# VH-VL binders against UPF0292 protein AF_0905, part 5

Target 1, 124 residues: UPF0292 protein AF_0905, of Archaeoglobus fulgidus (o29357)
Amino acid sequence: MEDYKPFFEAIDELKEKSENGWVVVVEGKKDVRSLRAIGVSGEIVVFTGYASTADTLKDRKVIILTDSDAKGMEIEKGLVEALKTYGKIPDVEIKRKIFSNVRKEISKVEEISAFYEKISGIEL
Short names: E, the ipSAE of ESMFold2; O, the ipSAE of OpenDDE; V2, 0.75 times the mean of E and O plus 0.25 times the DockQ between their complexes.

## First folded at step 1 (VH-VL)

Design n02 (framework fv_ontamalimab)
Fold by ESMFold2-Fast, scan of step 1:
Structure n02 (fold): chain C 124 residues (1-124), chain A 122 residues (1-122), chain B 112 residues (1-112)
Amino acid sequence: as target 1 above (124 residues)
Amino acid sequence: QVQLVQSGAEVKKPGASVKVSCKASGYTFTSYGINWVRQAPGQGLEWMGWISAYNGNTNYAQKVQGRVTMTADTSTSTAYMDLRSLRSDDTAVYYCARDLEVYSGDYAFDIWGQGTTVTVSS
Amino acid sequence: DIVMTQTPLSLSVTPGQPASISCKSSQSLLHSDGKTYLYWYLQKPGQPPQLLIYEVSNRFSGVPDRFSGSGSGTDFTLKISRVEAEDVGIYYCMQSIQLPLTFGQGTKVEIK
């Protein structure tokens, strides 16, 4: 739908960066499954703590894709700070682009695939 | 309202240590990191390092690595920079400065302390 | 380290006339997030530096509209459309895309 063009464009940017070596950080396994279902093909890492996740990713290009709720906001904030100690700037803009265009509909990464299926008419 | 207030001037001998404080007010201390920048007399600006007031993690400039320790006390909203084994070329005005925005990963700073003059002379 | 080079190192301006300061970086300051991590600071005599421009072209709160920033990649410019007495000081560009943060040498602006 034309109403959802910005959402689809943000998802396409996520897929392109993922395929080009960016690592996507999510909160849990349901988030991984959701992103795989919509075609995110690159490396996805589940958050396991600020220090351990940042140490794993200190030499990588990182996209932080946590939920748009209070917990997701705190994880994003803490992980940004942890990566900052290594001189790394993660991408937090893709998440903002995804959710800002559909904030009335969804707020969780695990909901992306079901919503994508609903508005695209494609079964995932 | 947002303000960083630093401790007073220090005169030290070579080999001594100095600990500069930076007290924050008017904002949520733990939401921003603190950078330390120095300026030698008549010279430009030199970044020394950064500390997260959120988790205490640090990153130091290589030139001072091994001689500097940055800490943050959340109970008093105060950041500290401890520089050891002082040399004459450490003579400078030392500034603390608040991160412009922590959420985007930006390292730039917006609000600066008034500066602390540290003179190292024999 | 990323090297930041400013030109000129000093300029004297007649009040009301424009001024332009160049800043060049040894590598691109454009991040893959689409932002360019370049900043301009002004240090007035006897004061700490103050932020003027963030991310190339955005004026910080309270900064007069006579200040403007422009540029991309490795070549940046700060312009003052009409220099006033209160604009005297040393101007620094800074990059924050890579640690350590690095500054230009500074440009001293004086009134003729």
Scores: ipSAE 0.007, ipTM 0.621, lowest interface PAE 9.3, mean pLDDT 88

Design n03 (framework fv_ontamalimab)
Fold by ESMFold2-Fast, scan of step 1:
Structure n03 (fold): chain C 124 residues (1-124), chain A 119 residues (1-119), chain B 112 residues (1-112)
Amino acid sequence: as target 1 above (124 residues)
Amino acid sequence: QVQLVQSGAEVKKPGASVKVSCKASGYTFTDYGINWVRQAPGQGLEWMGWISAYSGDTNYAQKVQGRVTMTADTSTSTAYMDLRSLRSDDTAVYYCARDYTEIYAFDIWGQGTTVTVSS
Amino acid sequence: DIVMTQTPLSLSVTPGQPASISCKSSQSLLHSDGYTYLYWYLQKPGQPPQLLIYEVSNRFSGVPDRFSGSGSGTDFTLKISRVEAEDVGIYYCMQSIDYPYTFGQGTKVEIK
């Protein structure tokens, strides 16, 4: 039997940090909807480009939550580098924790809510 | 083999400038940034700055701010550090080192370039 | 700037005996992401520095298990359980939580 406890614990960590002032960066609006559906209530920013996003977030605590695919990894790398020019170190480990045990099942942030609903049995 | 190869030793007079090169091989150059670190004779390590090989964005240490320019040429996988208005206390071995962005550590280092500033 | 202070500045060790190096930062190196941005490097004579330990306690690839790092917040330790001849050099701690990145003064390890 599959153990989804680490996935739920990672989602809980994301919620807690978001409620405590961390800004979550995602690729698009479907990702925003997915995170809202599972109870992420804090500020979520849609990526608009490396320099513009980093400039917006230079005084903030940042969680990068892009897809676990080639494009998502490219955006993560570039945004980490852009934030580094402001002396800022974003959290990239929450994404790793979320996807690490469900890689066979989902790779996109937009898929989190439907997957969460499926494995939790809770209507979202 | 992942490696960084630097240009040869330089001897300069006070007031001159020096441009040190750092050629990367064995990895995708744009995936990692390059740090520059110097070491005066018999002294410790001093961080000078960092450049993104992807975006070209830089961050320089305050002590060299205004005298240093770091650049990266993606077509030749080569990073450069240009230091102007050289003083005797700029005499040092200058290292480039790859910024392993996942852990924010310097995992691969160049062999070093000795820069001597004397009258 | 974050100041990194190492003690001792030098130590001489009989081969096979343990060695311990302390590193203290002027402010906490624990980031809100839960990671501590402290690193240990070894510079062997005539060579560039090499990464030994990342994020306090993780051995970098190829680093022997006789090296271990520990600590939290502002107080960190590098230990060598059995010093070998190849371990001679200058050890540096580094922080990368904030710009400018800063190094300790270095600890010279010599064989008696």
Scores: ipSAE 0.006, ipTM 0.544, lowest interface PAE 15.0, mean pLDDT 87

Design n04 (framework fv_ontamalimab; at its last look DockQ between E and O 0.14; V2 from the best seeds 0.00; counts 0 for: pae E 10.9 > 2, placed apart)
Fold by ESMFold2-Fast, scan of step 1:
Structure n04 (fold): chain C 124 residues (1-124), chain A 122 residues (1-122), chain B 112 residues (1-112)
Amino acid sequence: as target 1 above (124 residues)
Amino acid sequence: QVQLVQSGAEVKKPGASVKVSCKASGYTFTSYGINWVRQAPGQGLEWMGWISAYNGNTNYAQKVQGRVTMTADTSTSTAYMDLRSLRSDDTAVYYCAREDFWSGYETYFDYWGQGTTVTVSS
Amino acid sequence: DIVMTQTPLSLSVTPGQPASISCKSSQSLLHSDGKTYLYWYLQKPGQPPQLLIYEVSNRFSGVPDRFSGSGSGTDFTLKISRVEAEDVGIYYCMQSIQLPLTFGQGTKVEIK
């Protein structure tokens, strides 16, 4: 119906980086379950606050994957700034690629697996 | 219209402190960071540090670590750089420059202040 | 710290002739997001620096098309196809992949 190739390509990039040592930061446990369901196999960390999360991740390669809503954007911005104080630049582009390409049909990371299942025709 | 307007020139003696201001207008102050860059006479550009107007987080260059404090007042959209224990080699033009961290760092220092000359002499 | 090295340090050109400036980084500026965090600035006499090129090859708003950037990894080039009098000044490359932010030592471009 719609062209979802960019969405699938962004998910594939997420999986690839996750398998190669990148740590994915999410807001909650439902987000972890959603990402696991679509094959994200690497380390996933639940956000616990700017200082604590940045301190644990300051020596790691980081993908920030928070919701595409006001709260998720605030968490992303704050965590980017906190990590920057350690001289680190996290990946925020994968999140933008995922959500921008689905025309805001979903805005939450926890919705990715159900949406992926719906548009791919694959049962998860 | 984005503008960064800095405070006027300062002449200081060794051991004194200087506080330079950078007043922002024409954009949402808390959505950007402010970098401080200095240039000694006839020399190149030297990064001094950065402050987030969003949460006040800072990172300072090693050369000035322990002598510099950067702050941001969101109510007046003004960033400050306070440099203490001044030495003759702190003589420089000090610039503030805006950094966009929301756009994935696609443009780093897109707007600069006019500069503040700080002269440290005996 | 990432060290940025520019060559030449000084360049004198006849108006209308091309100019080329090299910038080398001590480590790769390619981020895992696919972007290369290399920028070019021009400082005209008595003025603050101004952004010319962002992310290696993208011309900033209002920058004439005679300016072009290229390169990858650790080796980068800024080219001016036809140098004009208004192009005189000091050119700096900068990396932003890692703190502290670091600049090349600068290349002074003068008219003959």
Scores: ipSAE 0.007, ipTM 0.617, lowest interface PAE 10.8, mean pLDDT 87
Fold by ESMFold2, look of step 2:
Structure n04 (fold): chain C 124 residues (1-124), chain A 122 residues (1-122), chain B 112 residues (1-112)
Amino acid sequence: as target 1 above (124 residues)
Amino acid sequence: QVQLVQSGAEVKKPGASVKVSCKASGYTFTSYGINWVRQAPGQGLEWMGWISAYNGNTNYAQKVQGRVTMTADTSTSTAYMDLRSLRSDDTAVYYCAREDFWSGYETYFDYWGQGTTVTVSS
Amino acid sequence: DIVMTQTPLSLSVTPGQPASISCKSSQSLLHSDGKTYLYWYLQKPGQPPQLLIYEVSNRFSGVPDRFSGSGSGTDFTLKISRVEAEDVGIYYCMQSIQLPLTFGQGTKVEIK
């Protein structure tokens, strides 16, 4: 558990922010299901395009939680730039805390719930 | 105490296959990815691909896509690189290397195997 | 693919003199997370490469402080303040901001 403490802390931060009105942006419906399974209870938005997603989120507190692969990084960068047009600065650090701290064991948001259950022993 | 120990040198004919092993010790194998990098004689380094020891995900360089398969056996803490349809320009030293992060935006290789020389000649 | 260009390709240095190696990328290596994904490796004769510098300027464990990295965007430099005999080998820069991972051509450093 010591190897995974930062991962659990990042998940707890994500859940708390979600409860407090932060909107989480993900790549697809499997990601939504994974986050719901671990207790992320607030609004989750699926990416539909840079301009359309940014317009939906222009007055919200935003966490970008795309996959930790080349495609997910492209989406993150483009969405950060699109939100800057509205003067909005999203949180990109929770994603880094989540994925950096599991030593590259998982790379996709959809993998989080199964991994969480495996290392915590908690059935979801 | 991290070690990556690779299988021995191979001599192959064009059209054959080679399977190089990389035995890991001194760390939790499933917590790190393995990258394969090759170096032709007198040439620089060329990345071939990556495998996650955790979930088996891979990404292969386009030049070898379709000819390479990377696998990981968690019961023996061993990664494998299988390169098929060998050509003379596949002659190289093949290295396995451990990465510390799983994203393509924060990957560096902290420990390397000793290298496996593969010679493709008729 | 991101092309990494090193200059010079070879460098002959009198012991105790400084050395400088340039690495230029075809695209910015600055990620939206604020990190710059540029790394330096040294390959000594007959050995696998070994990590020297990560994220532009951070020395890896056990790397002497005569090695320093700098740069931003597309332009990066590795400096050796006083070259010693054990510094002989081929130096490579690498980017990991996107796949495929790519290396510079290498800079061979030798002692006069």
Scores: ipSAE 0.006, ipTM 0.548, lowest interface PAE 10.9, mean pLDDT 87
Fold by OpenDDE, look of step 2:
Structure n04 (fold): chain C 124 residues (1-124), chain A 122 residues (1-122), chain B 112 residues (1-112)
Amino acid sequence: as target 1 above (124 residues)
Amino acid sequence: QVQLVQSGAEVKKPGASVKVSCKASGYTFTSYGINWVRQAPGQGLEWMGWISAYNGNTNYAQKVQGRVTMTADTSTSTAYMDLRSLRSDDTAVYYCAREDFWSGYETYFDYWGQGTTVTVSS
Amino acid sequence: DIVMTQTPLSLSVTPGQPASISCKSSQSLLHSDGKTYLYWYLQKPGQPPQLLIYEVSNRFSGVPDRFSGSGSGTDFTLKISRVEAEDVGIYYCMQSIQLPLTFGQGTKVEIK
């Protein structure tokens, strides 16, 4: 039986940090909608490029939440490096916690809301 | 089996350009990135930059920025490194190396080309 | 840039004896994701580098168990419990926590 406790804990952490001023970076608008649907209420920024996104967020606490695929990893990597030029280290662990145990089920941030709703009714 | 086969040795004059190729086989080309690392004679390793074979995004080392262009041809599974305005200190063995962008962003190179010797001399 | 400093730069070892190489980084290689982005490569004579250790202590596929990596933060060590002839070459540590990627100077390991 799948243990989704770590997933829910990661989501709770995401929401808490978001409420406390952390900026969440995602790949697209569908991701924004998905995160809003599960209760992420803080600022969410859609990636627009490494330099531009990093410049925008150079003075912020940042969570990078890109897709758990080749493209998402590439964006995450590049953005991490870009932010490091400003001496900033983003949170990439929340993403890891979210997808580490459910990768076979979901790999895209846009899928999180539907997955969340699906498993919420499942007894843990 | 995974293979990266690079083009042959090059001899260039200062100010010229060189384009090194790296043909990949044995894996899904677009699922990985290609890094370029060079090694001057008797010296250590120097990272030059990487390119995503997925979408062509690049990141170059500052030392070669403005003089280097990395490209990837998905139709032939070949990565290219073009280095312009060559100088004597560009003399080195140039390596292409595979990086897995899919499994994570752990930056390690599991497969390497055999290297391409580029000699810049007047 | 992160400076990677290896010691010693050369090492001559009697076959069957152990070897130890140190690698120090100018800043911590521990990322917020919990990973430490330190890698070891071996470049055998006339060959390209090959991955030995990833993330401090994990042996790459096919790497003999006589190789081991350890360390944390800024101090790392590669150990060979019993050096063999095929272990001859130049060992490099590499950091990937920050661009540009940087390598140590290399440690040349030879057999006595």
Scores: ipSAE 0.021, ipTM 0.632, lowest interface PAE 6.2, mean pLDDT 91
ESMFold2 (binder alone), look of step 2: mean pLDDT 92; pTM 0.934

Design n05 (framework fv_ontamalimab)
Fold by ESMFold2-Fast, scan of step 1:
Structure n05 (fold): chain C 124 residues (1-124), chain A 123 residues (1-123), chain B 112 residues (1-112)
Amino acid sequence: as target 1 above (124 residues)
Amino acid sequence: QVQLVQSGAEVKKPGASVKVSCKASGYTFTDYGINWVRQAPGQGLEWMGWISAYSGDTNYAQKVQGRVTMTADTSTSTAYMDLRSLRSDDTAVYYCARETVEYSSGYYTFDYWGQGTTVTVSS
Amino acid sequence: DIVMTQTPLSLSVTPGQPASISCKSSQSLLHSDGYTYLYWYLQKPGQPPQLLIYEVSNRFSGVPDRFSGSGSGTDFTLKISRVEAEDVGIYYCMQSIDYPYTFGQGTKVEIK
């Protein structure tokens, strides 16, 4: 549990920000289901392209939560740049905190709920 | 009270490097980006790049890409601009300027500026 | 790169008279979000630039109402209804719709 304390704290921060108006951007529908399963209750948007996603989120507080792999990092960087044209600085640190200590176990957002269930002993 | 305070004037020889600091106060440092803009003597303003104090993400102007590195130290609320392989045409006043993201009040680019750091490259 | 062109490059104004500065961009600064990413800055002698107008027409905090901005697309204007001694300096327009951010070449305003 101690090895996973930063993971749980990052998930709690994600849930609290989501409940308080931050929009979470993910890559796909499986990611949405994973986040809902662990109690992320606010708005979640599926990435549809840099310009279209940024346009949808231009007036919103944004958390980018893409996978911790090459494609996910590419999408994150491109979306950060697109949101900057609207004067937005999205949250990318929650993703870093979630994955930084569990890189050998999971790298995809869709895997978060199953992993959370496994290490917490909570049935989702 | 938002303040950006920059380091003092520097005199360098061609080929040297310079590291200019910009210390922020009066706001949450990690919620904003810092831009660097320079002005050669008697010339206009030239954008050099931007860094997020939150993510550490950067974007550099093509003209200085490969010679510039921008960093931010959240423990001291200080942004840095490190410019390498200095040439006489790098002689300028270097400014840091805040890029603010206020969701309820709109978006401002360069809303507050540092006082400037004069960098002279002479041989 | 988006090129920003200001006219005139210099003007001398009798105190109390109006002044007008034009700024033209090589591409539209209107984003699909409905906002136009055009800003005006004043650099007083020996000082850093200061923000005057954001998003075409909005006055920044503490900016006197004698300053007004207008325009759309690629054509923008900054007006000073009655120029005062403290308004002396170089005025710059700037776009932040795309990287690199670019400035106009500046307009020097002097008191006659």
Scores: ipSAE 0.000, ipTM 0.517, lowest interface PAE 17.9, mean pLDDT 85

Design n06 (framework fv_ontamalimab)
Fold by ESMFold2-Fast, scan of step 1:
Structure n06 (fold): chain C 124 residues (1-124), chain A 121 residues (1-121), chain B 112 residues (1-112)
Amino acid sequence: as target 1 above (124 residues)
Amino acid sequence: QVQLVQSGAEVKKPGASVKVSCKASGYTFTSYGINWVRQAPGQGLEWMGWISAYNGNTNYAQKVQGRVTMTADTSTSTAYMDLRSLRSDDTAVYYCARVDYGDYEGYFDYWGQGTTVTVSS
Amino acid sequence: DIVMTQTPLSLSVTPGQPASISCKSSQSLLHSDGKTYLYWYLQKPGQPPQLLIYEVSNRFSGVPDRFSGSGSGTDFTLKISRVEAEDVGIYYCMQSIQLPLTFGQGTKVEIK
């Protein structure tokens, strides 16, 4: 038995912020495709390294949306520290809200769209 | 829908230069890269180089290094390939293709229709 | 440069018959990230290439399930379980693990 309301609310917040100029950082291409499929319309950037990604995004509002696995958490932590050197605090709460109640079902950003389709009954 | 629309055919003399454009639509231009690939008549595919629409970083194939410049205009969502000192063996169809990552390590998911460049005396 | 070698160079197939194309790289395409940077493209007559398979075995959006990719390291195969008229064209493998990006020389598939 799952309550998926927090998941849908987090996805809606992601879409709203993306539409309003926040840049979403992901680990790879499948993540970009997954987010586009659920209606994330704004800028999405693939992580290319801590310094290079932070330098590219130093003047932007940033949402870090890496996987909920060891590698994804390591990338998140390192990118947060790199952006902090520019006086920027990225949003890491949306990722936490998305995955917190569905960790037994999905842990990867690339899985969001298929899971969303499955639990909403909407074909993406 | 994702589209890459290229400029029209060009006929050039040896020693001239050509600038091919690739106009992107249907996606966030700055989140992806553009690869340029050419194909000589009856031949296979040859990679020319890559540009990031996000930061303007480029990487060029050794064979054309020193003669090629790739640029991206984010205000018009258009990538350009400028090839100088044209030789007859530059006669080819030139394609632009999108890299999903914005990195050359990715795959080319959408391609332009191609621009025929003919170099003849 | 990584050299990509395709066999055969041409294949004439009766519709409904299977087809198999081999691609061999001069060095491993497995990256330290665990991914293998091998792709298959189809170029239909008069058209730009189109992506069929990415990262060895993943079908791109809209690609029919009769297409399958397999392999590891340096040896890769593209299989078409039953060739249809619309599958005519030149098939290319590509590697993106090392610059310059390189393609196989192509395999022409035509209907008898």
Scores: ipSAE 0.000, ipTM 0.521, lowest interface PAE 14.6, mean pLDDT 86

Design n07 (framework fv_ontamalimab)
Fold by ESMFold2-Fast, scan of step 1:
Structure n07 (fold): chain C 124 residues (1-124), chain A 120 residues (1-120), chain B 112 residues (1-112)
Amino acid sequence: as target 1 above (124 residues)
Amino acid sequence: QVQLVQSGAEVKKPGASVKVSCKASGYTFTSYGINWVRQAPGQGLEWMGWISAYNGNTNYAQKVQGRVTMTADTSTSTAYMDLRSLRSDDTAVYYCAREGFLSYDAFDIWGQGTTVTVSS
Amino acid sequence: DIVMTQTPLSLSVTPGQPASISCKSSQSLLHSDGKTYLYWYLQKPGQPPQLLIYEVSNRFSGVPDRFSGSGSGTDFTLKISRVEAEDVGIYYCMQSIQLPLTFGQGTKVEIK
């Protein structure tokens, strides 16, 4: 029986896509730090508004990774609609995969690295 | 082998308290939450609450709020449910269940149950 | 609280025949994350409940393919294509989209 496999697989998918040119959109600088700590190496962009962020990313492959709370879901929905005006469909499944199996434990992107460190036994 | 083993049956008087244990083995205890579900004789399942073995956070059902405390001891990989001010309608089999490997609330591993009888 | 209603409450099935259990929720179980938080459990006589189906239609490890879950929103169905003696017990649906977690009242499946 494998423990926390879906969470680790989602983190691995995030890392792989990030390394291969996908841009990760987060809410703030603490989120950037958390993702860097677990090995997300590619471009990470802090959300600055629906139109401005979508315009910046209209030619890019995008992963939306906002918090799993009401505000984070509102930002996700709005940004999906803004990117749709450019014919772009962002990845929102990685966020779902990360949080759906640990949503009672953590709901904020900034908490991912500390949680990962605790359950993996790896010091970050 | 992943398993949850619960403490033995308890007989209590009204007003007493009971503390049921749930010992985990075969997995990383701190990686999963533990749910508590009870079943009165001949009745359906009733959710009591949840505890994170990672950080100790809890959520309790309103019906038992104020009378229940859930704790987790990481040194022994054991979760506990302490129910106070027992009433006759607390008579039930109490189950602990691991929240979920594949899905947050897919209770994939259940304890064998602890019968708690509250009788005057 | 979200109310979960199962029908029928009791079902007698001839071995090898199909069985169908309905579960209705008082509000949608579809979360903004795109997942539907509906689960099915079986409690065999004298045993703790066991997971059968998670997130509407996914079979848990070791669950035979004669079990299938379907549905969306507020209406869900568990089907057993060919009921066997070992399938006797009480079936429960559960929602986890909103606290408190709530179960249906249960459906007792018996062999004729």
Scores: ipSAE 0.000, ipTM 0.540, lowest interface PAE 15.6, mean pLDDT 86

Design n08 (framework fv_ontamalimab)
Fold by ESMFold2-Fast, scan of step 1:
Structure n08 (fold): chain C 124 residues (1-124), chain A 121 residues (1-121), chain B 112 residues (1-112)
Amino acid sequence: as target 1 above (124 residues)
Amino acid sequence: QVQLVQSGAEVKKPGASVKVSCKASGYTFTDYGINWVRQAPGQGLEWMGWISAYSGDTNYAQKVQGRVTMTADTSTSTAYMDLRSLRSDDTAVYYCARDKYFGSEYYFDYWGQGTTVTVSS
Amino acid sequence: DIVMTQTPLSLSVTPGQPASISCKSSQSLLHSDGYTYLYWYLQKPGQPPQLLIYEVSNRFSGVPDRFSGSGSGTDFTLKISRVEAEDVGIYYCMQSIDYPYTFGQGTKVEIK
């Protein structure tokens, strides 16, 4: 029996911020589909490069939600640095909260919806 | 229009260091990564590492970890690979190659002409 | 490390005949973003490698349509429908799904 309360709380925080104008940045289109399936309703942007993505998002509140693997971490670091040039501090804590609570089960954003369905019993 | 131009051939003694440059033109330097790939005479391709031109973050192959440093100078759009404590088995042609490292385009689309490094005693 | 295995290691082809090169990875190259991180390069004698095919089956700019890539998961194929003299060289598959990036050992294509 695993305690998944922190995972659900992190997903709820993601949904709330997304609805309130935060832009979620992901690596690819499967990630967009996964997040839509669990009820993330706000703007989602696919990463297109450090400078180009930061320029697009320079006036926005940003949540970086890349995979919890080496490639995803490097994209996160580079985008954090790019956004800092505009005086922006993106949210990277939601990603940490999501994956740190389920690190044995999933590490990829595209896996969130199937995992959420599995542990909640809700068909997505 | 995209070009990567590398520095000239180097001949070094064992224990020396070599620094190879790769000057980029024809694109926004900071939107791409630079990979370094070497090829020993008559052998295949060996990936050495990667650097982000924007963040300066690097990832090095284990075989050269501790002996290699990759850097990027955004003011001159030039990437560098510094390899220390040279051994005879470091004799190779060293290539720089651009990858997009975004939007799932993580492939080496343009390559430098190569820099021959000979380590001989 | 992900191991990339090419077969055959060498091919001798009569001009105008087809050629086929296989590449097998020790683990799946399909990423969570839905893309497969498999690429084909050609190294002509005395030249740097050049990109032929990206993401399994997409021809890079300027690559003739006689080149095609296919496959999924761990098994990939590069085909040349009619080999020409300019196609001589060593062909490499590469994966970039995980560090370190790795290449196959290469397949030498020669004209008979």
Scores: ipSAE 0.006, ipTM 0.590, lowest interface PAE 10.8, mean pLDDT 87

